# Designs tried in a protein design chat: VH-VL binders against o04291r164to392. Part 24

Target 1, 229 residues: o04291r164to392
Amino acid sequence: DANNPAGLLSIAEEALAEFLSKATGTAVDWVQMIGMKPGPDSIGIVAISRNCSGIAARACGLVSLEPMKVAEILKDRPSWLRDCRSVDTLSVIPAGNGGTIELIYTQMYAPTTLAAARDFWTLRYSTCLEDGSYVVCERSLTSATGGPTGPPSSNFVRAEMKPSGFLIRPCDGGGSILHIVDHVDLDAWSVPEVMRPLYESSKILAQKMTVAALRHVRQIAQETSGEVQ

## First folded at step 6 (VH-VL; framework fv_ragifilimab)

Design s33
Fold by ESMFold2-Fast, scan of step 6:
Structure s33 (fold): chain C 229 residues (1-229), chain A 120 residues (1-120), chain B 113 residues (1-113)
Amino acid sequence: as target 1 above (229 residues)
Amino acid sequence: QVQLVQSGAEVKKPGASVKVSCKGSGYTFTNYYMYWVRQAPGQGLEWIGYINPNSGGTTYNQKFKDRATMTVDKSISTAYMELSRLRSDDTAVYYCTRSGSESPHYMDVWGQGTLVTVSS
Amino acid sequence: DIVMTQSPDSLAVSLGERATINCKSSQSVLYSSNNKNYLTWYQQKPGQPPKLLIYWASTRESGVPDRFSGSGSGTDFTLTISSLQAEDVAVYHCQQYYSLPLTFGQGTKLEIK
């Protein structure tokens, strides 16, 4: 039930548990893929899953920024995700444990002109773990769980975000280890047959968020330290 | 024993709204899209939209998207279609239907239909 | 939008004779990669909802009598009833599911001669 603070916290804690099992566990079969050409901009390990509903990807990399700064940067999704058209934060609720719950509406651009753009209604949960790690995890809400208060936006197909987000662990020497999970169901069956493989099992779509997030935080880290290539 | 059971007939005045329910049984409700199709007396079939019961995601026929709203309640395996600002030419039998097992967008199971009459 | 056109609008056939109903799409509903035609036929008896007869243009739904058959490819499709029975009196509808919006033909009413 997402209609009260206790219900929202329950959903947030479930999302956190599922996200952590994807980010750090091996219950899901991940296929390792190589990153970008070796160099200062090398991406960490990117893995794609094929044995889940929808499309899932995970990545892990080192960044020369403290956990809270990484979280701050990544929470501003439109600044680094090219396919993100708009983000509207509908509500911000203290979780009572020092964490924050946000209700968010996101619109994406369509990958092609042959299919409608996707939108998301999500709960995003940000909290600090006992070990000093920071977590930002997010999942879709439906009408039954306190999702949109009105009809869906015109010209969009509602997509589902399964537990996804960022786990940011501090490093002893400074900086962070960033774990990323992106797991979405873009409703492949709503697109013309010729486009369905792109929406069902696309490695291209699966990598967009994880690659963009890692590259963006590394770029900010370099600029903050005064580093230039 | 796969069945879709719809709510009963409705009589509405012009300008009112109607909400039709459709309860699925005998299958995993969240594994199949749910479609809404209407048929005016003596006319052909007209697609209104569909909903993904797992995600709540909806796709509407452009003709209906300013007046139709589709929702689901997964806990009771029930889909709903609300049509607002009713006109006399909205008088029709409204059907809920389930997607085919081998491909989406053809309909293998149909509800019994709900007659909506719009009259003054 | 893909426009579906059926012919004839109505048809009278004697019991035991062959009935043929045609459906044309304004553009091809054949997907070349999987070689499937995204075309479906429904039967609708008076006072009843439509019932799925054929999908993929020629695949019979489970429980549908073998006297019903579908044929055609691309833009021209045919539903054939090889030996008409009294219970086959109905309106028959074709539908494309190649692209959105989903569209139906206007229907063909089949009656006994």
Scores: ipSAE 0.000, ipTM 0.420, lowest interface PAE 16.7, mean pLDDT 81

Design s34
Fold by ESMFold2-Fast, scan of step 6:
Structure s34 (fold): chain C 229 residues (1-229), chain A 120 residues (1-120), chain B 113 residues (1-113)
Amino acid sequence: as target 1 above (229 residues)
Amino acid sequence: QVQLVQSGAEVKKPGASVKVSCKGSGYTFTGYYMYWVRQAPGQGLEWIGYINPNSGDTTYNQKFKDRATMTVDKSISTAYMELSRLRSDDTAVYYCTRSGSESPHYMDVWGQGTLVTVSS
Amino acid sequence: DIVMTQSPDSLAVSLGERATINCKSSQSVLYSSNNKNYLTWYQQKPGQPPKLLIYWASTRESGVPDRFSGSGSGTDFTLTISSLQAEDVAVYHCQQYYSLPLTFGQGTKLEIK
């Protein structure tokens, strides 16, 4: 099923719907964390979910770049995510309505020498919405959706990415509002109990990832126009 | 040196309860699941359940859930398995085991075993 | 429940010869998302607890001699001892850890011919 372009598009559209419900809706119960004060330099409020499988975090903020530029920057995940070891784009498939589907394999660095590193097999869907917003949405391909098509990585524990990504809305007068959702299941149950709190309560890790994406985009915007971050 | 040391052999009458202990040493006791597995004379291995020593949360094999109780005492790095309403077919060697390093549900370290004999 | 069946129940092999033990699961223990087989092999000598030999169907535990190897995928698995030594006399057990309840094969008794 996932090896057929029609099947992949169906999975992509389901992922997009679920991602949007997390980014802008109440599909997940969010606990708001203390954030920066409102202003041009604020990161916004980072929220962590307590009522979902795995750990979910979201953040939002203003950036002085157009939506397509923001998407280009954030798609280069190793440039802003320190824990990302490698990203391999296995396939690039044009979707209907000008969208693009990518099959991606990602390896992460292990958080400690005592726990196995995590890897992900995902579908990433990039498209323009009717309101002019740009979206980059990503989710794991599981056994139910055809699973990974490549050879195993015996040194890694397969993690699951729930629908996650970036919603980038254009602002009047230029720039964008960036919404970020990071929802992953690092398979905490595959590690010894002493390591499990790091994974189960990895709200700090998820929070750092969402904040890193926003800060990176703002850094690039500042370098381009000389604006204060 | 990682080691699991179990309590000594027990002889019980039908209907009684038995409580086997398992003391861990040489590792962080709360960092690994503890499993209980039994083996009747001349038979294969049979899983009873496992416990998270940090939280006390337990998961039992459905066959044993109404008779087996697993507990831990973190202060002395010791796990316990109590089996109630004993029958003659509960005669077995009972093992405690530690979870593997790469996955929770294979067993890398085993206790020496405790023989429980149920006879009238 | 996943039922594990080993074959043969017992075998005798001459010193220095190859020993082969089989294990079959009633359903696949291959997890497609990580492409790993959730299968282990244990060695048990008389009066002793089981000792881990192989996990992930083919990964040898540290300290286990190179003559032990595991192979197979999905439902059919094999433990091979390439050159039997006297200390290898034992009962060998396979176990699946794909799903609960955890289940073991009945065991294969290996002895010297």
Scores: ipSAE 0.000, ipTM 0.431, lowest interface PAE 15.6, mean pLDDT 79

Design s35
Fold by ESMFold2-Fast, scan of step 6:
Structure s35 (fold): chain C 229 residues (1-229), chain A 120 residues (1-120), chain B 113 residues (1-113)
Amino acid sequence: as target 1 above (229 residues)
Amino acid sequence: QVQLVQSGAEVKKPGASVKVSCKGSGYTFTGYYMYWVRQAPGQGLEWIGYINPNSGSTTYNQKFKDRATMTVDKSISTAYMELSRLRSDDTAVYYCTRSGSESPHYMDVWGQGTLVTVSS
Amino acid sequence: DIVMTQSPDSLAVSLGERATINCKSSQSVLYSSNNKNYLTWYQQKPGQPPKLLIYWASTRESGVPDRFSGSGSGTDFTLTISSLQAEDVAVYHCQQYYSLPLTFGQGTKLEIK
């Protein structure tokens, strides 16, 4: 159960496995989006899924910061995600393996005038892998997993985050290779046809989030190295 | 041979800060959480927070979150706890301690303690 | 927060006799999925740091004498010293590690009669 330490760790490890298969594998059928402008300012490879529930996007790029610093920057979601209204850390729980589990409640601004504001109740798992890579993986907690009741959410549409996050691999010369996955799921069967603009807005948001994360980290890397525009 | 060695006693004025160090030896420093616990004279034990020495991630008791700062220096296997804006009721022995081998959050190895006295 | 309450605050027991110390939690520290009680006992001698005696409510730490035993489940826990020795004079503390914040009982002072 999600309110107990062993249950949370089990959910975290399952989320990590699924996230890694999306970030680096071929289990999901990814469609590469039209992307140009190679070089250090490139936003990396951006792809959208065609064959999973909901809407998934992934991106990959180089960043001139070490994995832990990249993770710290990206964990501060409001600093780079324009539509993030608030983030509340409900609890912090050790994973026992040197990793950390956080229970998080997030409110997002409405993406369009035709869509309600969204909120999420999630578990975020941060740990170091055997190869020295750092991972930050997050997924929604639902009633099926014994998820938290949390604060009242009237005026918000509860969204579900499937395993999403950041895989940050060290580079031999310094810096990191950053893999990003953002995956949100709206149950098509439960969404009336007239409300489908919310679905399309979520697709645009997922793609925008992966690009925003990469650009933000690169901006901070340049500021840290003393390079400026 | 597993050992935690803390810095020596401190005397501070109200409003000052104190920083206590804790050096680990005889084990893989980054493999275990490090906890800080205090004990006022004649009183029980009170948990302040813990840090993951591998990542630097911290979790604080809500009572101390605005005044306590825990850090580590992995290169010398040393953890630090700084407590700011000291009050007379912060007078206590401060302990660093290591997580248990079979679960986080019980403490199997304790430092010798650092007495911090806050007086005018 | 889980509140830990020990009883008695102090007790005096004759050498060779049984000593019993109790600890109550304000809510269950039994995790149903693994059937483990997230409860520890520490021994603290005068001028020394606490020393781990028992974890998981009943598992002795390596090197702890057989005369020490822990029992109980859920909210009610007991530390028993079957035959008190002079070296057992100490304050005994219980602690829960089921949820944050980590909390300790107030301590029980054990003295020789």
Scores: ipSAE 0.009, ipTM 0.477, lowest interface PAE 8.5, mean pLDDT 81

Design s36
Fold by ESMFold2-Fast, scan of step 6:
Structure s36 (fold): chain C 229 residues (1-229), chain A 120 residues (1-120), chain B 113 residues (1-113)
Amino acid sequence: as target 1 above (229 residues)
Amino acid sequence: QVQLVQSGAEVKKPGASVKVSCKGSGYTFTGYYMYWVRQAPGQGLEWIGYINPNSGRTTYNQKFKDRATMTVDKSISTAYMELSRLRSDDTAVYYCTRSGSESPHYMDVWGQGTLVTVSS
Amino acid sequence: DIVMTQSPDSLAVSLGERATINCKSSQSVLYSSNNKNYLTWYQQKPGQPPKLLIYWASTRESGVPDRFSGSGSGTDFTLTISSLQAEDVAVYHCQQYYSLPLTFGQGTKLEIK
């Protein structure tokens, strides 16, 4: 009742709309990564947010894999994100529209020994769009949306994931165009002053997930195709 | 000079609400969490909640979540704590306090305190 | 919730003598990843707000006299005043900041004998 399926679907659809606006829209002011290598060695286009609260990055790139396969790879977050310590899937709910809603608890490693590790309570929504694209989007749950009402686990600071995830569109070449958004509030004021810029606006932390995702999917594509430069 | 200055003493009847203000000066107001802590006469310290002045995000002690509301006005570097449905056992000195520079959740600067008396 | 228990509730110590105040937490406040104890001590004089003395169990706040020292790890902590001065008469509070909710000990009242 507090976490009924209709309520969770409503949250999931709202998260999807906001995620798509970030992934493909212009409402957010994105600054391109200046140092990208041009040509066939490029991993994709990466940008960081100038005007969002917290840390936000988006990226896009071409992948020689079908959308469903890309989604399967990226949903196994611990396999490619070294900062991910553990992922517990607490519940899996069919959305009634062919989609899936998961309730997930994630623990991350701390980037430094000077600050506590972060944990997340999230809803992850996986669905197929009308154009054959696949979406995996995720956002934090609060007490108001049926999430936990208590404090973080001992040794962790509860972080907030704002709508984030993957939009995977089929392309004419038989592969995919992958769009990524990572938007988190790591509670920067819960770290010593010297470390706060790292948790507020670091270009390194902002782009870490998007770069890791693009690099991992590219490596898998190369391994399965056997193609060389 | 870092300073937190609170509003003056209040006397309220049971069932009323009280709103205490806390003005910060001598530091970047949005750079530090603001905490609210109370102390009943002859008793120990009790944490109510904290607010991030930059984002407005709040975290409450579960005991106070349904009666306490913390807000900030960044333009005047002032934090507020409102406590509703007052009971006689809410009589206490209420403190605003700033997070420590080396870690959140210990308090390095304290306001002078606001005595709230709840009586018939 | 982590429960903080101080002992004694009150003590009287002669000027120039050592004062020792203890604080015990119901679970460890030592974080293994950074090897820090999330424990503070505050001094509260009559009619005044608390004043930070020690954080990280043993680090003195700037301006705090060196006669004040904190020690201990995990669940058992001690505040020591090596040579009591008249100005040290106060209630002393310990606080944990390892987990929410933030909790304080009941306080220890220090008086001149």
Scores: ipSAE 0.000, ipTM 0.445, lowest interface PAE 16.7, mean pLDDT 82

Design s37
Fold by ESMFold2-Fast, scan of step 6:
Structure s37 (fold): chain C 229 residues (1-229), chain A 120 residues (1-120), chain B 113 residues (1-113)
Amino acid sequence: as target 1 above (229 residues)
Amino acid sequence: QVQLVQSGAEVKKPGASVKVSCKGSGYTFTGYYMYWVRQAPGQGLEWIGYINPNYGGTTYNQKFKDRATMTVDKSISTAYMELSRLRSDDTAVYYCTRSGSESPHYMDVWGQGTLVTVSS
Amino acid sequence: DIVMTQSPDSLAVSLGERATINCKSSQSVLYSSNNKNYLTWYQQKPGQPPKLLIYWASTRESGVPDRFSGSGSGTDFTLTISSLQAEDVAVYHCQQYYSLPLTFGQGTKLEIK
């Protein structure tokens, strides 16, 4: 139950395990996205999944920033996602293992002119792995998990985020390898035609989040390194 | 039906390490946290830590963090707890326990216990 | 840390009589959203591991005789054995699972008079 610190940790740990499976495993089949490419230094591809509930996208790439700095930037979603209107941190709880659990309410601008704006009630779990990697994992809280604090705001459609986030691994010589997973569940493979705009909005949102995050941290890395000859 | 079976008694000298095993059967091993709890002779119960067998994530009681290591081998449904730099006051019965999915952190099934004696 | 304190340390009760064991938490273990108290009771017989008796302060584990009952809320809890039987001789432990670290009371030893 999300309203209890011990219960929140249980949800957080489940989300982390599922996120790691998506980021590094083969449980999800990935297909390269047409027309969207990470920069030349990318060690992976921007891909979409077809064998999960909803839609999932992932990417990976090199960034010239330490893992902690990358995590700090990516946790400030409005700084890199144009569609992000506001982020409210409702609660911050230590996870008991050096990690942090946050309860977050996010409002997005409409992804397209044909779709309503989205809002999210999520749990975000930030922790370190034994290999020195940082993980920021996030998932929606629903009625089944103890629920969000209220109904969807007027004119917003409550979106559901399945375990998503960032795995940031340190590189020898400095910098990081950034793995990104964005997973939104609208039961996409059984969506009727009348729900098409909602489905396409989720697809666009996952695509935008994955690409925008990678682009933004690389831009900041380039700016931070300064002008060198 | 549901059982936790632990390894046998150990006698160790101060400064040594001990590794206790705990094999689960009759349930989905990765669906439950595994806890380690000890009890010194004539004393109360003391929580050592827990592990999520799904991905190996651990949480330790601060008192034991520097000396205890919990691991799992999912392929044989077995959890391990290793306690290093043993002292005479580590003499205790060590239990592995399972918690339910309704709420982690209470223990519904207990292993039979492993007596660890630390003496010079 | 939530400190759990049991009273008395030991208790002698005649067969067929009521036994009462108390447990106090230093902080409330009542979760307001579900009105559950995150408190459990274990029975431990000599040479055996603890056995779960009661969880949620008052819910009997499957197979536990109905002479065992738990009561209380917030910070003050009681385990009652309505008519003591010989097989009930044991040490009884309370535990909170509301927050980490998980903590147990010191135990109450129940003996026949």
Scores: ipSAE 0.048, ipTM 0.495, lowest interface PAE 4.2, mean pLDDT 80

Design s38
Fold by ESMFold2-Fast, scan of step 6:
Structure s38 (fold): chain C 229 residues (1-229), chain A 120 residues (1-120), chain B 113 residues (1-113)
Amino acid sequence: as target 1 above (229 residues)
Amino acid sequence: QVQLVQSGAEVKKPGASVKVSCKGSGYTFTGYYMYWVRQAPGQGLEWIGYINPNTGGTTYNQKFKDRATMTVDKSISTAYMELSRLRSDDTAVYYCTRSGSESPHYMDVWGQGTLVTVSS
Amino acid sequence: DIVMTQSPDSLAVSLGERATINCKSSQSVLYSSNNKNYLTWYQQKPGQPPKLLIYWASTRESGVPDRFSGSGSGTDFTLTISSLQAEDVAVYHCQQYYSLPLTFGQGTKLEIK
């Protein structure tokens, strides 16, 4: 039952396991992006999934902030993700293991008038791992898992977030290694055929969140400590 | 003309696996979801899952997720459904079918069906 | 899961007469935003795959004779054959596509009286 703390924790732990497999493992075949020139705003490694459901990207990089601070910054998604319209935290539930489970409703902006904006109903799990790493992972909930029933609100098409988020590992000497996974299914079949490639497997959309997250954290790190890496 | 052509009938023993193929022609193969539906003798239709042929992404009915695997080979416009650890109650006609043009999840074109018999 | 229930399980109708098959969903399949019912009807003749007849509860698939019509909204739906012909002998299935998992009714067998 996903409508009780034990059920929600079970879903959260499943999401965490799958997210970690994507962030650091070989669960998905990743293709390194090429053609990027180094610059002052260059990011770390960015890769796009070769063959998976929806659109997936991952990235990693070094940031001069401690893990919990990185997590705090990135959890405020509208502050750094331009296409995020609103984020509403519907409930906050202690996980019983020191972690936190949030039920979140997110609305995105529609990039064109030909397709409805997307919305998400997700569970976000934030916890500290035994090695001192901090994780923030998120996945969609459906009616079967304690989320909303039926279709989305009248102005939006319900999208699915597959396990995604941030793994933030501490570095010796200070700072963190940030691993990012963004994996979404934007329901391409609800849009006109000409727009479907954008919603199914766009390399442009796939990297948008991961690039924005890395750049934002590095900018704030420079403001707070003056060190950028 | 839009057509889905499936592989021939199979007879399997309990515990074996079966892999059914479905070749699409007469349309853009990657433009439509492909669904798998089965029908036991004298019974109704039961949805197994669907695959996006463009991405390889899959969604399964929870009843089948641990035993069914859907894949696609875009180069030959062919979808596959493999069902493992077969039981006698898996005896059924298995259909591949294409999504409708106006909305996902209704089926406008159906393959001819593949009879899978599971017996000792 | 949305449970689809058809009635009757079987019926016999004389040639030229009206045939009526009912389908009930355990919850509404009407989406208020587009005012569409996510309900289909399929025809299945012996030894053949299902054939799409009606989608959006009342929209006839191209090539389907106009004697076939769908009606209803929300949870209660009807397939009507206004004047039964010999080739209409088949099992008829309703299906909802409002939510996953996709579910079908048990089928209604239509025979000539």
Scores: ipSAE 0.000, ipTM 0.430, lowest interface PAE 15.3, mean pLDDT 81

Design s39
Fold by ESMFold2-Fast, scan of step 6:
Structure s39 (fold): chain C 229 residues (1-229), chain A 120 residues (1-120), chain B 113 residues (1-113)
Amino acid sequence: as target 1 above (229 residues)
Amino acid sequence: QVQLVQSGAEVKKPGASVKVSCKGSGYTFTGYYMYWVRQAPGQGLEWIGYINPNRGGTTYNQKFKDRATMTVDKSISTAYMELSRLRSDDTAVYYCTRSGSESPHYMDVWGQGTLVTVSS
Amino acid sequence: DIVMTQSPDSLAVSLGERATINCKSSQSVLYSSNNKNYLTWYQQKPGQPPKLLIYWASTRESGVPDRFSGSGSGTDFTLTISSLQAEDVAVYHCQQYYSLPLTFGQGTKLEIK
């Protein structure tokens, strides 16, 4: 039951493990996207995977902000994701390792004029790792995990977010390296032929989320330092 | 090497309060939940609550919510549990325990226990 | 609240023989999302605090002798000591950590016959 603190913590810990395996491991085959070359001052790679359910994308890059500052910026999703319509935090629960568990409802704008807008009911888990890294990971709550706490939203089709988020590792001398994973399924329950447009929409959304997050953090870092490039 | 050392036995009158301490050593104190469990003479174990030492967040068993207060002093790796408005049926051995390594809600290391006797 | 009931309340077993202790939960402690049973067993010797034996219903804690094993799923669980030794005289407690409040069984006292 997703309303149970013990159950929610179990879900959070499993989401964290799966997210880390995607962000830094070899659990998923990643293909570098043509035309998404690393920009100046980056060691970043943008890749997409089809070797998984739904569509997954990941990116990696350097940012000149400390891990906690990067996490604060990225947790305010509407500030950097153009396609995000609204975010409501329904509850906040201590995780037990100094971390925080949040139950979140998100509405997205329609990815195309011919596709319905999507919404998400998720658990977001924020915690520090032993090496000083900060992690923010998120996944959908489904019927199997106790489902969402609210009623269905009119004019939206429920989407599924698989373990996704941010791993922010400190760099010697200051700054951090940011690992991003976005793994979504906008058409999990659909008939494949009829829902082909939504499959492409999932790909576009995952790609846009990874790029938008990295660009936004770098922009804020540049503005905060007062430096111009 | 990993140890939880509790304060000594207490004798209290009904209506008084008692505060038990628990000092952790041999591990990263802020990395584990700290739980409080009691055991009345000849009876089973009863969970009181747990605290996150890193952020100070607490969760209490509803039965103890209005009388128990858990706190932590990170600078000396010590947790505290205060139980107020004591009754004779609060006579028990009080344990502090550390969360398990694989899940927060089972207990892998236990303090030696503190006997609290409530009598008139 | 999940109520944990142990059986028997006490038993006596001869040295070298098998001891079996049962624990029943009033509702399932099997969590479908990770397929884990949120059940643990503790050993408590006279005058001592409880000691963790088994977690996840069947996973033995490091340092616990292999004669101790846990089994069961859902609502019915068993702790087995395959060949009883003198040092195994203790009260054994089961605990669920599926949901709050955390609850324990009443304990089973194991003695030598």
Scores: ipSAE 0.037, ipTM 0.517, lowest interface PAE 4.0, mean pLDDT 81

